# VH-VL binders against Vitellogenin-1 (vit-1), part 24

Target 1, 170 residues: Vitellogenin-1 (vit-1), of Caenorhabditis elegans (p55155r1310to1479)
Amino acid sequence: SVCKVQKNQIRTFDDVLYNTPLTTCYSLIAKDCSEEPTFAVLSKKTEKNSEEMIIKVIRGEQEIVAQLQNEEIRVKVDGKKILSEDYSAHQIERLGESDIVIELPEGEVRFDGYTIKTQLPSYSRKNQLCGLCGNNDDESTNEFYTSDNTETKDIEEFHRSYLLKNEECE
Short names: E, the ipSAE of ESMFold2; O, the ipSAE of OpenDDE; V2, 0.75 times the mean of E and O plus 0.25 times the DockQ between their complexes.

## First folded at step 11 (VH-VL; framework fv_cosibelimab)

Design n3 (from m3 with heavy chain R103W, light chain Y100G; at its last look DockQ between E and O 0.60; V2 from the best seeds 0.00; counts 0 for: pae E 3.6 > 2)
Fold by ESMFold2, look of step 11:
Structure n3 (fold): chain C 170 residues (1-170), chain A 119 residues (1-119), chain B 112 residues (1-112)
Amino acid sequence: as target 1 above (170 residues)
Amino acid sequence: EVQLVQSGAEVKKPGSSVKVSCKASGGTFSIYVISWVRQAPGQGLEWMGVIRPIFGKANYAQKFQGRVTITADESTSTAYMELSSLRSEDTAVYYCARSPNYWTAFDYWGQGTLVTVSS
Amino acid sequence: NFMLTQPHSVSESPGKTVTISCTRSSGSIASDYVQWYQQRPGSAPTTVIYEDNERPSGVPDRFSGSIDSSSNSASLTISGLKTEDEADYYCQSYDSSNHGWVFGGGTKLTVL
């Protein structure tokens, strides 16, 4: 299944569409919430009034940060800028002028500065998932579990539970 | 500003447990890495264990495996370290320390918590 | 599993230069960044060098870090030594194979 984030909207792994205006604070997009977590995908806006995003992928003890700068995707792995010819050594692929794919242990994330697509295989639902992309259980009626694992029909409460608290962002 | 504030000093008897808290402010707690480091009187720094709160899973130094438990509460931006089966040799100042990741320095340290283990 | 070995103590007069070594027992010193901390009596440690040779804001440029692959060691160098530099100094690295941090044993710097 695929979760898509763009233009302040999310289409979850279970095909539920809702508005979630991302902020300059990181929000948890998708995370392995099993007892042995392997990845997390986070995003924030570059500026309050921008549709551009910064993506952070935590993959084990490695972190990958990407954003669009001067019409080119800039990628940092563990704080170091890497060039496109070195992407494959870091399980990253450049697909177009502004598109990249970041490999996950069990799937991938595609990012172009404006759209985040997280794709996980169907069997990954055996690993508990959480975040704004939902739990990937192929059922739309139980999609909204807050970060403390409480089911809600209040989309605003669901959204707020995955905002990462920070005094410096809005 | 970034700050780590630890709970106050403790006096404990051998065989008991202690739980020290570390409240973070001025940053994005969930994505940082929080370590616990201790220092016995007149001795060097000894790393005990680490948690990355967003994952909620801790790793421990082998010396402390089975006696130490490190947890984090994202909603209160607080990390905890519990050390069990206390011995006189566990008398030390216990620090929490933050790093943005695994490859750079602990950029902020708590003020330290003195734990005294005596009968 | 590696260890970081530091001299137990070093001393030098004000205005002079002192170097504190940090030798890695196995694997390459260049494989993992080296950090340096200063600790004055009764206080928490503070970073003076991170990522081998970077200085945090507020740390004077007379503090410098270096790596020597031939001796498999890192060095903290303090030039223009001042009495306020008297402290304990620790090197540190992350051990990715064991998912934990290693501190050196510490070096007491005495300003004569």
Scores: ipSAE 0.356, ipTM 0.764, lowest interface PAE 3.6, mean pLDDT 87
Fold by OpenDDE, look of step 11:
Structure n3 (fold): chain C 170 residues (1-170), chain A 119 residues (1-119), chain B 112 residues (1-112)
Amino acid sequence: as target 1 above (170 residues)
Amino acid sequence: EVQLVQSGAEVKKPGSSVKVSCKASGGTFSIYVISWVRQAPGQGLEWMGVIRPIFGKANYAQKFQGRVTITADESTSTAYMELSSLRSEDTAVYYCARSPNYWTAFDYWGQGTLVTVSS
Amino acid sequence: NFMLTQPHSVSESPGKTVTISCTRSSGSIASDYVQWYQQRPGSAPTTVIYEDNERPSGVPDRFSGSIDSSSNSASLTISGLKTEDEADYYCQSYDSSNHGWVFGGGTKLTVL
């Protein structure tokens, strides 16, 4: 199962396509919402009028932040800049100059500065995910559950429930 | 402005339990980590445990393992610390503190909650 | 796991420079960020240094942090000491072994 985020459009794990613009505030793209959560993928726009994104992957106790800088993906692990030669030590793979893969406990997140692809095995976390990528329950008719597990048909309401808004972002 | 507001002072008997709350306001809650730190009278700071609300997973200092429970409610932006089997040595001011991550500083602190354990 | 050791107390006159050390018992002091907290009587601690040598907004540049790998220690230096600097200071570091935190024993700074 693959969820794709690109140009204010999201294709969920259940292959539902919808439009929702990200903001300069982090939105929850995908999260393990099982009883024992293992990862969360967050993203925000670098700037209000840009399609360039920053991703934050919470992997257990680790935090990986990646963004495009000078045509190269810059990666920080736990607040420290990681050099390309050290990516493997952090379960990160470089694909060219502007594409990285971050390993998840099951699956991976691919990021090139503008596109986020979260890929999970077909058997992984069925009906156990939440976020803008949906719940991954193999049903396309009930795709939008808010963070409090309420079904909605309002995309804006759906997104707002996964928006981490604070005074420092808009 | 981010604020952590803790519940009021407690007076407890030995053997009982105490549950202290810490409500966060003025910022995000879920992606940060909330630690509990206590300070006995005239003593230093002692870390007790931490929780990442987004995952609901808590880690504890070995000293308090099995006796402390830290929880968080994302809907109310509130963290809790419950300490059981209280003894006189548990008399202290208990602080909650927020950190952006496990590796950086506690950037905001609660005002502290005095817990007095006496027979 | 490890311990952080601080001197129990230090004292100096106003205008002078004082340094408070924080020595890690095992593992490299540079492997994890060191934080410093100031605590005045009856108040919660406040951060004066984070991530070894960064200052939060509002903390004067008189406060600085450093790491010395040779002695496996961190140091908080306060220059141009002021009466208002009188407080307890604690160093802290992340413990990756239990995903927790370790505090030093604290140092009481007296301004003479």
Scores: ipSAE 0.575, ipTM 0.877, lowest interface PAE 1.2, mean pLDDT 94
ESMFold2 (binder alone), look of step 11: mean pLDDT 91; pTM 0.929

Design n4 (from m3 with light chain S96Y Y100G; at its last look DockQ between E and O 0.75; V2 from the best seeds 0.00; counts 0 for: pae E 2.4 > 2)
Fold by OpenDDE, look of step 12:
Structure n4 (fold): chain C 170 residues (1-170), chain A 119 residues (1-119), chain B 112 residues (1-112)
Amino acid sequence: as target 1 above (170 residues)
Amino acid sequence: EVQLVQSGAEVKKPGSSVKVSCKASGGTFSIYVISWVRQAPGQGLEWMGVIRPIFGKANYAQKFQGRVTITADESTSTAYMELSSLRSEDTAVYYCARSPNYRTAFDYWGQGTLVTVSS
Amino acid sequence: NFMLTQPHSVSESPGKTVTISCTRSSGSIASDYVQWYQQRPGSAPTTVIYEDNERPSGVPDRFSGSIDSSSNSASLTISGLKTEDEADYYCQSYDYSNHGWVFGGGTKLTVL
C-alpha cells in the first residue's frame, strides 16, 4: 500500500485521490494508530506559497527531519545534522542527489522535497492507520476518519483534525 | 511563547495516589516529548519518565516502574503523571519538562508541583 | 545505564572562570548529547547548554560547554563570573537503555 502526497493532492493507502492544501503547520500524513504505535509521518510547507515540504518521521523514539536545501535533501536525526555518508547508520538511503528513503519498522518513506510516498507492505497495519493517508482498510468508501475516529465527508474538517496548528504557523 | 503550567500543590497520605497535570500552551504538543522530573527537598533532579503524546507511549525509570503512570491528552495539550503507593520519601517538587525529541534538551519546564506525603 | 558524577560544590570570585565537570560512569560521553541546567533557589531549572555546547537564546556567551572523551566527561565553563550565576547546575544525558535521561547529582556554585 502506498500513500502519495504531492503539492496539494493526496492519494491515500486505499487509492482515494483528493485535494487538500497543506500549510506551514505540520499535518499528520500517516500514523500507526494501533495499540502499539510504531511510526508517524508529518509534513508541512516550508513557506506558505511554496510546494516545497519538510517532513518529520517519527519511528519509535527516533525523530528524522528532512528538507531540501540547495538541491540536496538535508537530514536531521534527533536534532543532529547527519551527513549523507552516515545515512545508512540511521536506516536512511540516498537515491540520487535529491531523494531519500527513510526506513520504517515496516515499509518506507520516500521524499524528494516535494513528494512524499509512504509505502507499507500489503499486510501491514490494515485498518490501523490514521492521518491524511486514511485508515488503510482496503475500503475506498469510508476513507475520511478524523483524528477522533469519526467519519466525515468534509475534507476540510478531515484535514483540520490532523493539523497541528500553533501560533507560529498557518 | 511556550509555557508549561502544572497543577497545584498536593498533600497526600501514605499509600494514596497523586495525579499531577501539565498543560502546554504556545506551541505544538503532540510531536514533542514530555518528561517528568522530581526533586526532593535539598536533593538533585531525578528523571521519572517520558511520554510522546503523538503515540501515547511512555517510558519510565526503573525505580518507578509499576508505580508511576504517565499519560497525555492531545486534545487538551496536557500531560499527566500519576504516582501511586505514596511514601514519605516521595515528598518532592515534581516538574514536567518538554523536549523536541528523546535526545535533545529540555527546552521548557513547568513551574513545579509540590507533593507532600505525610501521615 | 550509567551515572553522571558532578562535584558537590564549586566556588569562585566574581570575574573569574569556573568549570563544572560531569563524568559518565559507563559508555562514551560523546555517544549522546550533554545538557546543562541552571537552577536558582526556589525556581525551576532552566537550560543553559544543550547539545554539548549550544546556548539557548538569552543565555550569555559566558556559558560554554565542552566534551572530553579522554576523561569521559563534559564540562560547563562560566567565564566572567557574576553573582547572578550562583545556582545549582545539573548535567544531563540521554539513556538509550530506558529511553530516558540521567541527571548528574548537581553542583552548587557559590560566587564569593
Scores: ipSAE 0.880, ipTM 0.947, lowest interface PAE 0.6, mean pLDDT 95
Fold by ESMFold2, look of step 11:
Structure n4 (fold): chain C 170 residues (1-170), chain A 119 residues (1-119), chain B 112 residues (1-112)
Amino acid sequence: as target 1 above (170 residues)
Amino acid sequence: EVQLVQSGAEVKKPGSSVKVSCKASGGTFSIYVISWVRQAPGQGLEWMGVIRPIFGKANYAQKFQGRVTITADESTSTAYMELSSLRSEDTAVYYCARSPNYRTAFDYWGQGTLVTVSS
Amino acid sequence: NFMLTQPHSVSESPGKTVTISCTRSSGSIASDYVQWYQQRPGSAPTTVIYEDNERPSGVPDRFSGSIDSSSNSASLTISGLKTEDEADYYCQSYDYSNHGWVFGGGTKLTVL
């Protein structure tokens, strides 16, 4: 299963396509919502009127932040910039000048500054996922579950439930 | 501007429990790393445990394993520390503190909560 | 499961330089970053050095941190000592093996 985020559009793990604008606040893209969470993927826009994104991947006790700078992906692990020759030591793979893959416990995240692809095995953690990418329950309908696991057909309520607002973002 | 505001002082009897709250503002609480640290009168700082709210699981110092429970409520941006089976040596100021990750300093601290345990 | 050992107290006159040591009992001091905190009576601690030798915004450059692998220790150095520097100082490091933090025992700095 693949979830794709680009240009304010999301195609979920369950192949549901919808428009929802990301903001300069982090939104929860996908998270292991089991009783033993192992990862979370978050993203925000770099600027209010930009299609460029910043991705944050929390993987155990590591935090990986990546964004496009000067047509190259800049990666920080726990707040420290790392060089591309050190990517493999952090389970990160470079696939070109501006394209990286970040390993997850059972899958990966691909990022190029504009598109986020979160790939998990189709049978991995069914109904144990949450976020804007959906719960991977193999339902290709227009049904959404908010962060408190409440079913809704209101896309704005769904999006708002995964938005991590603070005083410095919109 | 991150701010951590803790609940007020408590007086407890031996054998009881105390639950201290730590409400965060001015940041993205869900991705914080929140620790609890205590300090007995005239003594040094003692780390008790940690939680990352977005994951909801805590790790504890060995000394407190089995007596301490640390939780977080993302909807209210509040972390909690509960210490059970209190005894007089648990008299201390209890602090919550945040760090942005697991490899750097506690950059914001709550004001502290005095817990007094006496019969 | 390591300890950080600090001297109980240090003292010096205004304008002079003091150094507070922080010695790691097992494993290398360089394995994880060392942080330093200042605590005044009745107040929560505040960071004066993080990541071995970095200063937070607002901390004067007369505060510096260093690592000495040969003695397996970290040091906090305060030059141009001022009366307001009188406080307790704690070093701290993360213990990856136990998934938790360790504080040093603390050092009382007295400005004479």
Scores: ipSAE 0.590, ipTM 0.858, lowest interface PAE 1.9, mean pLDDT 89
ESMFold2 (binder alone), look of step 11: mean pLDDT 92; pTM 0.941
OpenDDE, look of step 11: ipSAE 0.869; ipTM 0.943
ESMFold2, look of step 12: ipSAE 0.515; ipTM 0.827
ESMFold2 (binder alone), look of step 12: mean pLDDT 92; pTM 0.940

Design n5 (from m3 with heavy chain S30L, light chain Y100G; at its last look DockQ between E and O 0.75; V2 from the best seeds 0.73)
Fold by ESMFold2, look of step 11:
Structure n5 (fold): chain C 170 residues (1-170), chain A 119 residues (1-119), chain B 112 residues (1-112)
Amino acid sequence: as target 1 above (170 residues)
Amino acid sequence: EVQLVQSGAEVKKPGSSVKVSCKASGGTFLIYVISWVRQAPGQGLEWMGVIRPIFGKANYAQKFQGRVTITADESTSTAYMELSSLRSEDTAVYYCARSPNYRTAFDYWGQGTLVTVSS
Amino acid sequence: NFMLTQPHSVSESPGKTVTISCTRSSGSIASDYVQWYQQRPGSAPTTVIYEDNERPSGVPDRFSGSIDSSSNSASLTISGLKTEDEADYYCQSYDSSNHGWVFGGGTKLTVL
């Protein structure tokens, strides 16, 4: 199962496509919402009118942040910039001029500065995922679950529930 | 403009519990980690435990295992530390502190909460 | 788990240089970053050095940090000592094997 984020659109793990206006505040894209969470994937725009994004992957006690900078992917692990020759030591692979793959405990995240693809096994964490990518329950529905696990038909309410707003962003 | 504001001073009897709050403003509460650190009168800093609110699970120093509970309420951007079975040596100033991740500095500290344990 | 050992106190005259050591008891000092905090009487601690040798904005460049792998220690050096530098100083490092932070015992700096 794959969730894709690009151009203010999300295609969920359950293949549901919808528009969501991303901001310069982080949004929760996908998270392990089981009793023992192992990862979270977050993203924000670099600028209000850009399609370019910053990704943050929290993997156990490790934090990975990546973005394009001068047409080159820049990666920080726990706040420290790392060079591409050091990627493998952090379970990160470079797959092209601006493509990277960040390993998750049960899958991976692919990022090129504009598109985020989160890939998990189809049997992984069924009904235990949360975020804008949905819960991976093998069914497409018109119903969305907010961060407090309530059902809504209002896509703006769904989006707002995963927006991490603060005073320094939008 | 990050700020950590803690609850007020407490006076407690031995054997009771205390719960100290730490309300965060500014920044993104869920992403950061919140530690609790205490300082007994005339003594050094002692790390007690940590929570990362996005995962909701805490880790504790061995010395406090079984007596301390650290929680986070993301809807109010507030972390809590509860210390049970209080004894006189638990008299200290209790600080909450924030860090962006596990491998760098506590970049913001609360003002401290004095807890006095007296019979 | 490891300990970080600091001298209990150091003192020096204004304008001079002091160095506060922080020695790690087991494992390498270089395996995790060392942070340094200043605590003035009646106040919460503040960061003066992070990531071994970096200064936060507003901390003067007379504060510096270093790592010495051969002695398994970190050092905080304050040059051009001023009366306002009188404080307690703590080193700190993360212990990834035990999922927690360790503070040194603290050093009282007295400016004579």
Scores: ipSAE 0.570, ipTM 0.847, lowest interface PAE 2.0, mean pLDDT 88
Fold by OpenDDE, look of step 11:
Structure n5 (fold): chain C 170 residues (1-170), chain A 119 residues (1-119), chain B 112 residues (1-112)
Amino acid sequence: as target 1 above (170 residues)
Amino acid sequence: EVQLVQSGAEVKKPGSSVKVSCKASGGTFLIYVISWVRQAPGQGLEWMGVIRPIFGKANYAQKFQGRVTITADESTSTAYMELSSLRSEDTAVYYCARSPNYRTAFDYWGQGTLVTVSS
Amino acid sequence: NFMLTQPHSVSESPGKTVTISCTRSSGSIASDYVQWYQQRPGSAPTTVIYEDNERPSGVPDRFSGSIDSSSNSASLTISGLKTEDEADYYCQSYDSSNHGWVFGGGTKLTVL
């Protein structure tokens, strides 16, 4: 299953396409919402009028932040800038100058500064995910569950529930 | 402005439990980690445990394993620390502290909560 | 796991420079960032150095941090010592073995 975030469009794990623009505040793209969470993928725009994004991947006790800078993906692990030569030590793969793959316990996150692809095995975390990518329950008719696990048909309400809004972002 | 506001002072009997709260405001709660640190009178800082609210997963110092429980409520942006089987040696000021992740500094601290354990 | 050892106390006159050491018992001091916290009497700790040598906003440049791999230690240096610098100082570093933190024993700085 693949969830794709590009520009103002999201294709969920259950292959539902909808429009929702990200903001300069982090939104929860995908999260393991099982009883034993293993990962979370968050993203925000670098600037209000830009399609360029920053991603934050939380896996266990690690935090990985990546963004495009000078046509190259820059990566921080737990706040520390790491060089591309050390990516493998952090289960990160460089694909060219502006594309990286971050390994998840099951699957991976691919990021090129503008597109986020979260890929999970077909058997992985069925009906156990939450976030803008949906719950991954193989049902396309009930795709929008808010962070409190309430079904909604309002896309804006759906997004707001996964928006980490604070005083420093909009 | 980010603030961590803790619950008030507690006086407890030996063998009882205490639960201290730490409410975060002025920033994002979910993507940070919250640690609890205590300081006995005239002593140094002692790390007790940490929670990552986004997962609800807590790690504890071995010294307190089995006796301390750290939880977080996302809806109220509040972290809790419960310490059971209290002893006189548990008399201390207890602090909550925020960190961006597990390898960076505590950037904000609560004001501290005095817990006194006495017969 | 490991321990961080600090001197119990240091003292110096105003205007002088003082250095507080923090020695790691096992593992490399450079493996994880070292942070320094200042605690004045009756107050909560505040961060004065993070990530070995970075200063938070509001912390004067009189405060600096360094790492010495040869001695497996970190140091907090305070130049141009002021009376207001009198406090307890604690070093801290991440412990990957339990995904927690270790504090040094603390150092009481007295400004003479």
Scores: ipSAE 0.880, ipTM 0.945, lowest interface PAE 0.6, mean pLDDT 95
ESMFold2 (binder alone), look of step 11: mean pLDDT 93; pTM 0.946

Design n6 (from m3 with heavy chain P100E, light chain Y100G; at its last look DockQ between E and O 0.83; V2 from the best seeds 0.00; counts 0 for: pae E 2.2 > 2)
Fold by OpenDDE, look of step 11:
Structure n6 (fold): chain C 170 residues (1-170), chain A 119 residues (1-119), chain B 112 residues (1-112)
Amino acid sequence: as target 1 above (170 residues)
Amino acid sequence: EVQLVQSGAEVKKPGSSVKVSCKASGGTFSIYVISWVRQAPGQGLEWMGVIRPIFGKANYAQKFQGRVTITADESTSTAYMELSSLRSEDTAVYYCARSENYRTAFDYWGQGTLVTVSS
Amino acid sequence: NFMLTQPHSVSESPGKTVTISCTRSSGSIASDYVQWYQQRPGSAPTTVIYEDNERPSGVPDRFSGSIDSSSNSASLTISGLKTEDEADYYCQSYDSSNHGWVFGGGTKLTVL
């Protein structure tokens, strides 16, 4: 299953396409919402009027932040800038100058500064995910569950429930 | 501005439990980690445990394993520390502190909560 | 796991330079960031150095941090010592064994 975030569109794990613009505040793209969570993928725009994004991947006790800088993806692990030559030590793969793959416990996140692809095995975390990518329950008719596990048909309500809003972002 | 505001002072009997709260405001809560640190009178800082609210997963210092429980409520941006089987040696000021992740500095601290354990 | 050892106390006159050491008992001091916290009497700690040698906003450049791998220690240096610098100082570093933190024993700085 693949979830794709690009510009103002999201294609969920259950292959539902909808429009929702990200903000300069982090939104929860995908999260293991099982009783034993293993990962979370978050993203925000670098600037209000930009399509460029920053991603934050939380896997276990590690935090990976990546963004495009000077046509190159820059990566921080637990707040420390790491060089591309050391990516492998952190289960990160460099694909060219502006594309990286971050390994998840199951699957991976691909990021090129503008597109986020979260790929999970078909068997992985079925009906156990939450976030803008949906719950991954193989049902496309009930795709929008808010962070409190309430079904909604309101996309804005759906997004707001996964938006980490604060006074410093919009 | 980010602030961590803790609950008020507590006076407890030996053998009882205490639960201290730490409410965060002025920033995000879920993606940071919240640690609890205590300081006995005239002593140094002692790390007790940490929680990442987004996962609800907590790690504890071995010394307090089985006796301390750290929880977080994302809806209220509040972290909690419950310490059971209190003894006189648990008399201390308890602090909550925020860090971006498990390897970065505590950038904000609560004001501290005095817990006094006495017969 | 490991311990961080600090001197119990240091003292110096105003205007002088003082250095507080923090020695790691096992593992490399450079493997994880070292932070330094200042605590004045009756107050919560505040960060004065993070990531070995970075200063938070509002902390004067009189405060500096360094790492010495040869001695497996970190140091907090305060130049141009002022009366307001009188406080307890704690070093801290990440513990990968339990995904927590270790504090040094603290150092009481007295400005004479």
Scores: ipSAE 0.888, ipTM 0.947, lowest interface PAE 0.6, mean pLDDT 95
Fold by ESMFold2, look of step 11:
Structure n6 (fold): chain C 170 residues (1-170), chain A 119 residues (1-119), chain B 112 residues (1-112)
Amino acid sequence: as target 1 above (170 residues)
Amino acid sequence: EVQLVQSGAEVKKPGSSVKVSCKASGGTFSIYVISWVRQAPGQGLEWMGVIRPIFGKANYAQKFQGRVTITADESTSTAYMELSSLRSEDTAVYYCARSENYRTAFDYWGQGTLVTVSS
Amino acid sequence: NFMLTQPHSVSESPGKTVTISCTRSSGSIASDYVQWYQQRPGSAPTTVIYEDNERPSGVPDRFSGSIDSSSNSASLTISGLKTEDEADYYCQSYDSSNHGWVFGGGTKLTVL
């Protein structure tokens, strides 16, 4: 199953489409919310009025941050810029000038600066996922659980619960 | 600006436990890495353990394994360190410190919490 | 586990240069970044060098860091010493095999 973030919209793992209020603050896109989490995918806008995004993938103790710079994807692993020839050493694959795939324990994240596709196997971590991409339970009527696992019909409350605000962003 | 504010000084008896808090101001701390470091009088810095609050799982230095528990409460942006079975040699200043990830420097430090263990 | 060994103390006159070493006991010093912290009495540590040789904003450029793979060590160099540089200095590195950090024993810098 696939969750897609692009053009200020999210299509969840359970095929629910809604507008995302992504900002210049990171939001939690998808996370392993089991008792032993293995990954988290976060994203923010580069600028308030841009469709261009920055992605952060936390994978165990590694942190991968990527964004489009000068029409080429630039990747930092644990804060250090890495060259494309070193991507494979970090389980990152380059698919084109501006496309990368970041491996997850049981899936992958594809990113090109404008679109984030998080792909997990059909039964991978079913009902143990959280974030703006929903819980991947094959049921489209229960996607809006806030970060404290409270169901809401208020999509703005849902979005706010996964927003990581600080004084430098909005 | 980001600040880490720790709970106040503690005086404890041998055999008891102490729990020190570390509250982050200036925003959500869940994606950062929070370490606990202690410093006995006249001694150097000693790393005790770490948590990344977004995952909620802590890791500890071998010396403290079995006596230390590190937790985080994302709703209050507060990390905690509890040290049990206290001995006089645990008298120290206990710091919390933040880093952006597991490879970067500790860029913010709490003010320190003096824990005195005496009879 | 590895250890990071620093000299216990160093001293030097104002205006001169001092180098504080940090030697890793096992595995390569280049395996993970080395950070350096300054600590004055009664205060929490502050970062003076990160990622081996990078300087945070506000740290004077007379502070520099380096790595010497042949001696398996890192060094903090402070040139143009000022009396305000008198402090304890700690190196630090991550131990990925034990999922934790290691601090050096600390070096007391005296500016005479």
Scores: ipSAE 0.563, ipTM 0.845, lowest interface PAE 2.2, mean pLDDT 88
ESMFold2 (binder alone), look of step 11: mean pLDDT 93; pTM 0.943

